# Ledger of designs, part 42: VH-VL binders against Translin-1 (tsn1)

Target 1, 220 residues: Translin-1 (tsn1), of Schizosaccharomyces pombe (q9p7v3)
Amino acid sequence: MNKSIFIQLQDQIDKEHSIREKLTAEVDLLDEKLRVLQLLLANCEQNLENQEEILEALEIIKSKTRGLAELASNFPYYKYNGVWDRSIQKVVYLYLLASWTGRLDKSLRPTYSLLSLSEVGQILQVPVFPEESTFHLSIEQYLHAVLSLCSELARQSVNSVISGNYHIPFEALNTIQKVHSSFQVLSLKNDSLRRHFDGLKYDLKRSEDVVYDLRIHKLV
Short names: E, the ipSAE of ESMFold2; O, the ipSAE of OpenDDE; V2, 0.75 times the mean of E and O plus 0.25 times the DockQ between their complexes.

## First folded at step 25 (VH-VL; framework fv_tezepelumab)

Design aa4 (from j6 with light chain N95K; at its last read DockQ between E and O 0.83; V2 from the best seeds 0.79)
Fold by ESMFold2, look of step 25:
Structure aa4 (fold): chain C 220 residues (1-220), chain A 122 residues (1-122), chain B 108 residues (1-108)
Amino acid sequence: as target 1 above (220 residues)
Amino acid sequence: QMQLVESGGGVVQPGRSLRLSCAASGFTFDDYYMHWVRQAPGKGLEWVAEIWHDGSEKKYADSVKGRFTITRDNSKNTLNLQMNSLRAEDTAVYYCAREGWDYEAYYYFDYWGQGTMVTVSS
Amino acid sequence: SYVLTQPPSVSVAPGQTARITCGGNNIGEKDVHWYQQKPGQAPVLVVYYDSNRPSWIPERFSGSNSGNTATLTISRGEAGDEADYYCQVWDSSSKHVVFGGGTKLTVL
C-alpha cells in the first residue's frame, strides 16, 4: 500500500470540495437576488409602480451573474456547471419575463416578444456558443426558461382578466402557441426537456380557456 | 379510482421467458412515463426499465439490458415487460410504477401497483 | 454509476424527531425523492423534489438536500411511521433511476 498515492488523492478531494464551496457561496448570493426579482415580476401587472425596484434587481442579478462567470472561468466548466445550472436557468427565465412584460430597460425586443438565447447572452454579457469549455449560457437552460415563461404567462393571463387588462390574455396565448409550434420542430431527446415540454399543453389549455371566456362575453 | 394491476408473474426455470402486464385505469395513461421497479426478497428497490409516454424511448438498467423489453399499448392502457433468459437473480416482486408530473418536477413515482411475484428456480 | 448510501437502521423514541440520511456525491445538485414501505406493501411516495409532500402526507414529514447529504425528517415520530425508507434520484449522466439501500425506522 503506497501512502503517497492516498495523500495525493486526499489533496485532490480537498481541492474539489473547496472549489465547490466557493462556487456554491456565490450561487447562494445570486439565488437570494433571484427570489427578489421573481417576487417583483410575479405581481408586476398589478403593480406598475415597482419599476425602479425591478430595474435595480435586474442590474444586481446581471452583476452577480458576471461575478459567477468570472469565478467559474478559473475551473473546468463541465466538472462544476451542476453547481449553477438551475440558478442560471432562472436568470434566463427572469430576463425573458422582464423583457416580455416591458419591464426590461433597453430590451432588444419589443413587449410581448421573446429574447433569443443570443440576445440574453448579449444583455448579460455572457458567452452563449464558446469553442472552449468556458462559462456560458446553455441551449438547455434557455429552452427550459422559455417553457417556464409560458407557465408564468398562462398564470398572469388569468390574473390580468381580474385587473381588466384584456390585451394580455391574447398576447400570452399568441406567445404560448408560437412556443408550442416551434418546439414541435425540435427533436427533443433530452429527458428533462421532453418532460417539461410535454407539460406545455396544460399552459396552452389554460391560456386558451381565458381567451375563449373573453370571446363569449364580447359576443354578448 | 386510479389503479395499476400487474399480472403474469409465476415460477419459471432459469433460461426461460416470462411476460408481465400492467393494466392501468383511472387516469390518462398515455400522458405518463412508466417504469418497472423490482425488489428481491429481503432486499431493496431496484429500477428495471423506463418507457416514455408515447413509447418513443426506452431505457434499461444494466442488469437487464439485452434480456428485457419494455413496451406499452396506449390504446389498451397496458404496460408490458418481456423477460427473456431469466436468471435466479431476477427473482423479485415486480412493480409497475407511474412517474409523477408536477410543473417542473419529474422522475419520482407517485403511484405503484401492488406487484407480481417472479421466482426463477430450478 | 451513481451510488446512494443510507444507514441500515435508525431508532427513535416515540414523540422524538427521526432523521434519515441519504449520501451521494454532490447530491445537493440532484432532486431527491423518498418512499415509505411497510412489510408486504408497495412503496408510497412521502417526499418528492427534495421537500414537496403529496397531499396525503402530514406536514411532520419534511426533506432537505444540500452538499453531499439529503435528509428525511419525521417530527413527532409515531409507531405508524415504522417502515423501510428509500431515497431515490434520477442521474443525468447514466440516465438511470437510482435507489438507496433503504433504512429501517424503528419507533420504540
Scores: ipSAE 0.727, ipTM 0.881, lowest interface PAE 1.5, mean pLDDT 91
Fold by OpenDDE, last read:
Structure aa4 (fold): chain C 220 residues (1-220), chain A 122 residues (1-122), chain B 108 residues (1-108)
Amino acid sequence: as target 1 above (220 residues)
Amino acid sequence: QMQLVESGGGVVQPGRSLRLSCAASGFTFDDYYMHWVRQAPGKGLEWVAEIWHDGSEKKYADSVKGRFTITRDNSKNTLNLQMNSLRAEDTAVYYCAREGWDYEAYYYFDYWGQGTMVTVSS
Amino acid sequence: SYVLTQPPSVSVAPGQTARITCGGNNIGEKDVHWYQQKPGQAPVLVVYYDSNRPSWIPERFSGSNSGNTATLTISRGEAGDEADYYCQVWDSSSKHVVFGGGTKLTVL
């Protein structure tokens, strides 16, 4: 065997490793900001008090996401997307949540509504499906994010009741029901996405139970 | 409170068949993906098969594909493994394992049975 | 097929920190789970999703995952921690669950 082949292989390995390290570094920075925003959005009743901080965090995340997109655009998407998939999914999720709770620009979508993939792409100023060669928001990332949103809405429904915001559980249930109906028309063969979707049943039930309790107590 | 109990293990000759069963209790069985994992004596863990919560999909390790069949009866809270054309290398403790469900975490096993021993020898 | 590599054995003195590694190509992009197995017993989940701990597992157990290596860390090692430890992932390409070869932890 020609020794040159081994050298070439090692060079390729080193190059790929270097690329992944660079991408990971950017993703790590992004993840730090995502944690901040997640904490800020954890309570819907605090949107007024934390609005400035939320907007600032959103802008930072947008900037970081765009930076990542620019860097990633230099490399084949499907070779390296594993580095950022979860983080980007979380980005999309948090923007969905921010919009749903009325903390994002209301000119895009009204409160308690679901942003589309295209709209999220426009907000973040990054490409979306059907782009496949370079960095883009994928349908799979978006669908995961939507499911994550539903889980969070179900969770926040209980807290909303405690805080006396009795309309939130109803809005949450409505959103979850719509999402559930939309997903039912899909033939999901993706194992991870299917598993995530299967969890939606629990979220739906949880939300239904909250609304049921509110109705029994004549609060809604 | 949650429990998985395997049964059906024993000693069989090569080429024979054996059916394992796992009885589940203490949780909503039909909500969970279930798996079989085996461990040869003195060896490591080897994934064998997966079945979806509703039984709609099944996956197998290459080593058992075409010979083993995983099934479940949600009405009886039971998981089964039909093993045909058994080979010596199939000798192992067979565990039924529940796939955990927590947020976005998947493909991990949070509960295991105590296992049932299958010995294939001439 | 995707392969996970573990050292066959790790030794630690009582009260010291044990670290068990699990190597895999770009494993940092996967979710790694860890199991403890004592002799004659079934495996027990100790860490899932890289760094999450089940409620029945003490805080001494922790996990991390980056690059090509996942690590299970056991602080303040006790005699009771002596066991085999297995890392595990799901490989999306093959649609298989993959286990590492296992690591025997000795506390002496």
Scores: ipSAE 0.833, ipTM 0.918, lowest interface PAE 0.7, mean pLDDT 94
ESMFold2 (binder alone), look of step 25: mean pLDDT 94; pTM 0.957
OpenDDE, look of step 25: ipSAE 0.731; ipTM 0.879
ESMFold2, fold request of step 26: ipSAE 0.665, 0.661, 0.687; ipTM 0.863, 0.860, 0.872
ESMFold2 (binder alone), fold request of step 26: mean pLDDT 93, 93, 93; pTM 0.955, 0.952, 0.955
OpenDDE, fold request of step 26: ipSAE 0.809, 0.816, 0.823; ipTM 0.910, 0.912, 0.913
ESMFold2, last read: ipSAE 0.693, 0.710, 0.683; ipTM 0.871, 0.876, 0.865
ESMFold2 (binder alone), last read: mean pLDDT 93, 93, 93; pTM 0.955, 0.955, 0.951
OpenDDE, last read: ipSAE 0.815, 0.810; ipTM 0.912, 0.909

Design aa5 (from j6 with heavy chain K59Y; at its last look DockQ between E and O 0.55; V2 from the best seeds 0.00; counts 0 for: pae E 9.6 > 2)
Fold by ESMFold2, look of step 25:
Structure aa5 (fold): chain C 220 residues (1-220), chain A 122 residues (1-122), chain B 108 residues (1-108)
Amino acid sequence: as target 1 above (220 residues)
Amino acid sequence: QMQLVESGGGVVQPGRSLRLSCAASGFTFDDYYMHWVRQAPGKGLEWVAEIWHDGSEKYYADSVKGRFTITRDNSKNTLNLQMNSLRAEDTAVYYCAREGWDYEAYYYFDYWGQGTMVTVSS
Amino acid sequence: SYVLTQPPSVSVAPGQTARITCGGNNIGEKDVHWYQQKPGQAPVLVVYYDSNRPSWIPERFSGSNSGNTATLTISRGEAGDEADYYCQVWDSSSNHVVFGGGTKLTVL
């Protein structure tokens, strides 16, 4: 029996472990910054003084996403993409939220509208549809991020009434309705994505209830 | 005030059938994914089955697939588990559990019934 | 077929911090949930989505998840914390919910 084969197999196992450790460390650093931005964007209609902090956090996240892309490009994409999939989904989500709330500098879309997947990729300087299997934003990451945006908009709709921003609930409902209609056209074969989409009805109902209350009390 | 009440447990011989029921109240039942989770005496928790909020999809643990059927009746706020070809290893407390939803978080169980005991003994 | 590994038991002195681990291959890529179960009772959710706490759960309970390990931390442990603790994930490849084997916490 040739024991050098097993030594070569162990060497490969060690290399793969080392690669995952490197990628995980970078993802953990990115996650720290994602938590900061998420906090800053929560109830941002009530704290307009945090705009500089939001812009700084966005730039840090863009830089770290680009750094991860450069590191990941040295390794087979589909072997390791599970390491960053959840975190990159959150990057996309937070950029969508920053743009929707008017907090993203030089957004490609007006306030209260959605960036496309291609527009997010352009802003982050990350590929979307590469011909090679290189680091990129996936369609599934974007679709999950859009659904997460709707959940957050429904939440912020309630808080905007408390602060007297009665326009926000109508814009949130309009966005959630458009997302719902658009997803009806999609053929969702991914079980996780279909489950996430099925939950959109909770966001829609909550947003509708807020708008209904405003109309019944003649606040608008 | 949410409530989940299981019923239908008992002592049964191997190879026989039982039907468990879970009555839900205090929330909009047809908005939620529902599950059965079991616990053998002195053992840990074991997931048994999931049914989607509209009943369109059902998933089972390998240990019960083909023998158990999860169903729901949203007009009666009832979750059911039909257990056929019962075996000694199916002996457990059976809980119905509601899957919670909060922001991006799901696939967790935010409310549990008190359980019903199923004993399969020869 | 995804497997979660917990230590069978953890012991802490009163007032000290308990850490209960949940090991799994790339568990940091999953959402981890934690349940407390006292004898003769149904499980109770204590942490979900790695680190979120239901409003009725004391702030002494916290969670983290990175790499291959998720951790439930209970600061200032007290007798009322004695229970079995389970971690749980959902595995998208099998569409299965998976529980850890449970950890018995004792305060002595």
Scores: ipSAE 0.006, ipTM 0.557, lowest interface PAE 9.6, mean pLDDT 88
Fold by OpenDDE, look of step 25:
Structure aa5 (fold): chain C 220 residues (1-220), chain A 122 residues (1-122), chain B 108 residues (1-108)
Amino acid sequence: as target 1 above (220 residues)
Amino acid sequence: QMQLVESGGGVVQPGRSLRLSCAASGFTFDDYYMHWVRQAPGKGLEWVAEIWHDGSEKYYADSVKGRFTITRDNSKNTLNLQMNSLRAEDTAVYYCAREGWDYEAYYYFDYWGQGTMVTVSS
Amino acid sequence: SYVLTQPPSVSVAPGQTARITCGGNNIGEKDVHWYQQKPGQAPVLVVYYDSNRPSWIPERFSGSNSGNTATLTISRGEAGDEADYYCQVWDSSSNHVVFGGGTKLTVL
C-alpha cells in the first residue's frame, strides 16, 4: 500500500478535526450564554425585575445561534450535528420556557402554551426544514426541548407553591398533560428521545402531586 | 435505603444454564431501567443487558445475544437474567444496576448490587 | 464498535490532584460517566453526565469532557481514593453501553 494514501487520509482526518474544533468553539460560546439565561429563567416568576437581563440574554443567544448556523451551513449537517445538538436543544428549550412564562418579550404575559417549531425558527431566524442538508432546527431537537420544558415546569411548579403562586401548578400540569397526550401519537424511533419521553411520566406525576396537595390543603 | 441484591450465582459446566435474580428495594422499581453488568476476575466492567422500566425493550451485548435473556417482574421488584449455553468466558461477577435519571442524563448507573459470582468451568 | 481508552494506571501523591483520562472518538459529543471500584466492592457512581456529581460524592471529584478526551479529576487525593476508575458511555450506533478498560489509581 502506498504510504501516500495514509498521508491523504491523515489530511482528511485533520480537516475534519479542524472543522469540529471551529464548531465546538462557537458552541462553547453559545453554551456560556445559555447558562446565563437558564439561571435567569430558573425562578423567573418570582422576580420580574430581571426582565431586561432576560431580553438581553435572549438576543445574545439568538445572535450566537445565528452565527453558529452560518458557520455550520458550510458543512454537511449530519456529519457534524453532534457538536451542537445538545446546545441547540437547550436554545429551543429556553425560548419555549421564556415564552411559556411570558418572559420572551416586554409584555410579561405568560402564555402557558408551546411555541411551535416553526415559531421558534422564525424567532431565531433559522431554518426548520428537516430535509435541508445545512444547519436547521430538527424535529428531534424540538421534541427534546419540549420534554425538557415539561421537566422544568414540574420543577417550577413546586417552587411556585413555596412562593405562593398557586396558579402555576395548574398551568404546568395542563401543559404537561397535553404534551404527554401529544407524544403518545408520535412514532418515536430515536432511542434517546424515547427515553426522554419516558421520563415525562415522572414529571407528570410530580406535577399532579403538587396540584393534589394544593387541593387537599384547600389552597386552590 | 435503596438496595439491589443479586442471587443465583454458582459453578456450572459449559453448555449449562443458570438464572440470576436481583431483588430491588427502597425505590419505585417500575420507574427505572435496569441493567446487568459483569466483571471477569481481574478484568474490567462489561455491559451485558438492558431492560426498560416496563419491559417493553431489551438490549444485549453482542457477546451474549441469543444466549441470555433479561426479564423483570415489577410486581415483585425483581430483575432476572436467564443465561443459556454458558461459556468459560462468561465467568464473572454479575451486577445488577439501576439506570439513573436526572433531566437529560441517561445511560448511567447510580446504584449497583453487591454482585453474584458465576463460574463456568469443566 | 465504540472504544474507550483509559491509561492502565495513574499514581498521585497524597494531597495532589489526580487526573484520569478517557479517550474516545468525538467523546465530547457523548455523555461520559465515571465509576469508582475498590477491591472486592461493587462500582460506585462518582460522576455522571460529564461533570455532575451525586450528592454523596465529595466535591473533590469532578469531570470534564471535550474533543476526544474525558477527564476525571480528583483533587486533594487521599488514600481512600485508591481504586479502579471506569469511564462509560452509550453508543447510539450499536445501542450498547461501553466501559473503558479501567484505570488503577494509586496514592503513594
Scores: ipSAE 0.325, ipTM 0.760, lowest interface PAE 2.5, mean pLDDT 92
ESMFold2 (binder alone), look of step 25: mean pLDDT 94; pTM 0.958

Design aa6 (from j6 with heavy chain K59R; at its last look DockQ between E and O 0.63; V2 from the best seeds 0.00; counts 0 for: pae E 6.0 > 2)
Fold by OpenDDE, look of step 25:
Structure aa6 (fold): chain C 220 residues (1-220), chain A 122 residues (1-122), chain B 108 residues (1-108)
Amino acid sequence: as target 1 above (220 residues)
Amino acid sequence: QMQLVESGGGVVQPGRSLRLSCAASGFTFDDYYMHWVRQAPGKGLEWVAEIWHDGSEKRYADSVKGRFTITRDNSKNTLNLQMNSLRAEDTAVYYCAREGWDYEAYYYFDYWGQGTMVTVSS
Amino acid sequence: SYVLTQPPSVSVAPGQTARITCGGNNIGEKDVHWYQQKPGQAPVLVVYYDSNRPSWIPERFSGSNSGNTATLTISRGEAGDEADYYCQVWDSSSNHVVFGGGTKLTVL
């Protein structure tokens, strides 16, 4: 057997590894910023004074995401998407949360609504075409992000009650109910996504319980 | 208190069948994905089968596909494993295991039964 | 099929830190879970989702996952930590759960 064949194979292996390393490095930088924004948005309804920090974090994340997109576009998407899927999912999630809570811009007006995949793509200035072989926001990433949003809304619903913001639980419940109904009409093929969706039932129940408690106590 | 209790193990000859059962208690059984994992004597853990919370999907290891059938009865909080055409290499302790659920975390087993021993020998 | 590789055995002195590795192709892109199994007992989850710990597991147990290697770290090793440890992932290509071969931890 020609040793040159093995040399070529090794070169390919090394090349692939190098690509993954480069992508991972960018993702790591992104993840660091995502952690910052996540902390800022964890209880954002209780503190509006951190809006400048939130906007700054959003812009940094946008920039990092675009940088990753540019780099990743040089390589086959489905070969390397495992490197950034979770991080990009988190990016989408945080932007959904920021928008929902009215922290996406200077208006500080909650929308209590769900950004579409297209809208997220427009905000991030990243493609959302799943048929492309280059970097894009995928439907799966978006759906996971929406489910993550619901979990966070359920969590923040409880916290909002503690802080005396009794309208948040109702808005959260409304959103979670709509998401739950919408997902039921989807033909989900991804096992992980199905599992994630199954968890939504718990979030819905949690949110319902919070609202019911508020009603019982005549707080709403 | 959450508990999984396997039963149905024993000694059988090759080619025979055996049915294992796992009784679940202390949690909402129909909310959880369930699995069978086995361990041959002195060997490591081997995943055997998976069944979804509502029984809508089932997965099998290649080593048991076509021979084993995983089922569940949510009304009785029971997980079952029908083992047909048993082979000597199927000899193992069989564990039922609950798949944990924690936000984005999946495909891990947070609770295990004590296991039931299956011996396939001539 | 996806394969996880563990060292057959690891030894540590009491009070020292044990590190058990789990190797797999691009395992850093997967979620790694760890189980402890003492002789004659069922496995017990000690780390899930790379670095998360069940509430009943001591803080001495931690996990990390990067590149081609996941690591279970047991700080301040005790005699009671002597057991077999298994890493585990889910392989999306085959839709199979995959276990490592296990590592026997000895506390000398």
Scores: ipSAE 0.778, ipTM 0.898, lowest interface PAE 0.8, mean pLDDT 94
Fold by ESMFold2, look of step 25:
Structure aa6 (fold): chain C 220 residues (1-220), chain A 122 residues (1-122), chain B 108 residues (1-108)
Amino acid sequence: as target 1 above (220 residues)
Amino acid sequence: QMQLVESGGGVVQPGRSLRLSCAASGFTFDDYYMHWVRQAPGKGLEWVAEIWHDGSEKRYADSVKGRFTITRDNSKNTLNLQMNSLRAEDTAVYYCAREGWDYEAYYYFDYWGQGTMVTVSS
Amino acid sequence: SYVLTQPPSVSVAPGQTARITCGGNNIGEKDVHWYQQKPGQAPVLVVYYDSNRPSWIPERFSGSNSGNTATLTISRGEAGDEADYYCQVWDSSSNHVVFGGGTKLTVL
């Protein structure tokens, strides 16, 4: 047998493991910061005192996302992108949520509006439609993030009634309805995305029920 | 309250057929993706088949593809498994399992029936 | 096709922490779910989506998933925790659900 050929294959296997370990370690650090921001945004309409903490968390997440992009740029994108795919979906989702709730400094859209994929890319300073196979925000990551936003808006709609903010349920319903109708015209061939979109009906119903209950309360 | 009850198990010879049923109650059945999972005596869990909440898609483990057919009747809250050309290796407890739903979490089974035993022996 | 590897058994003393591992190639890129099965009973979900607990599962049960290993951690182990534990993922390449071989936990 030719040991030099086998040794070359083993060296490549070891190299790929080392690359994945480095990328995973960076993603784990990003995930820690994502959990912090997610907690801060969970009831941000009821807690206006945490704005400085939200802005700090957003900046840390942007910095770590760009650091990951720099590290990842040394390696083939599509070979390793699975390592960060879910975490980048959450980065996009939390930026959408921060913008929608009015907590994102220098957002490209007013409160209660949905950032586009291109606008998220501009804010994060990450490519969206690269000419090369380099680190970028994918359409699938954005679409998943939009759906996750709708789920959170439905949840916050319920909580906003308890705190007496009756405007939020109407804005949430309007956003969820627009997302629902927009997705219906898409030809979703990705099974994960189709399953995620199928669940949007529950968020829509929950948001509709909150608005309906507010209208009934005003009548009686 | 919430229940999944399997039936239709028994002892059959190789090459014969059986039809398993799972009766659901206590939840909105047509909102949930449903699965069959089996466990051979003294062995681990093995996924068998999936059917989407509206019956529009079905998936099968390679070991049963072409022999087993998963179906559902949402008007009767029932899940079924038609098992044809049974083999000794199909001997197992068959569980009806509900796929849970929670904010992007998929393909986990949050509720299981107690199972029905299928024995394929000559 | 995709394979999950679990140790056949794990033993811990009462009150100690048990760690049950589930190995898989790049399993950190997948969502890992965990089930407890006591003799003669159906499986019960204890952790899903790597680290989430159903509301009926004590906080003593926790999960993590990184790199090539997912771990179910059971703090302050009790005799009532003795069971077989299975990890499970969905494999997108085959569109199949895959279970680990199971780990028998004993509390001595």
Scores: ipSAE 0.196, ipTM 0.693, lowest interface PAE 6.0, mean pLDDT 88
ESMFold2 (binder alone), look of step 25: mean pLDDT 94; pTM 0.958

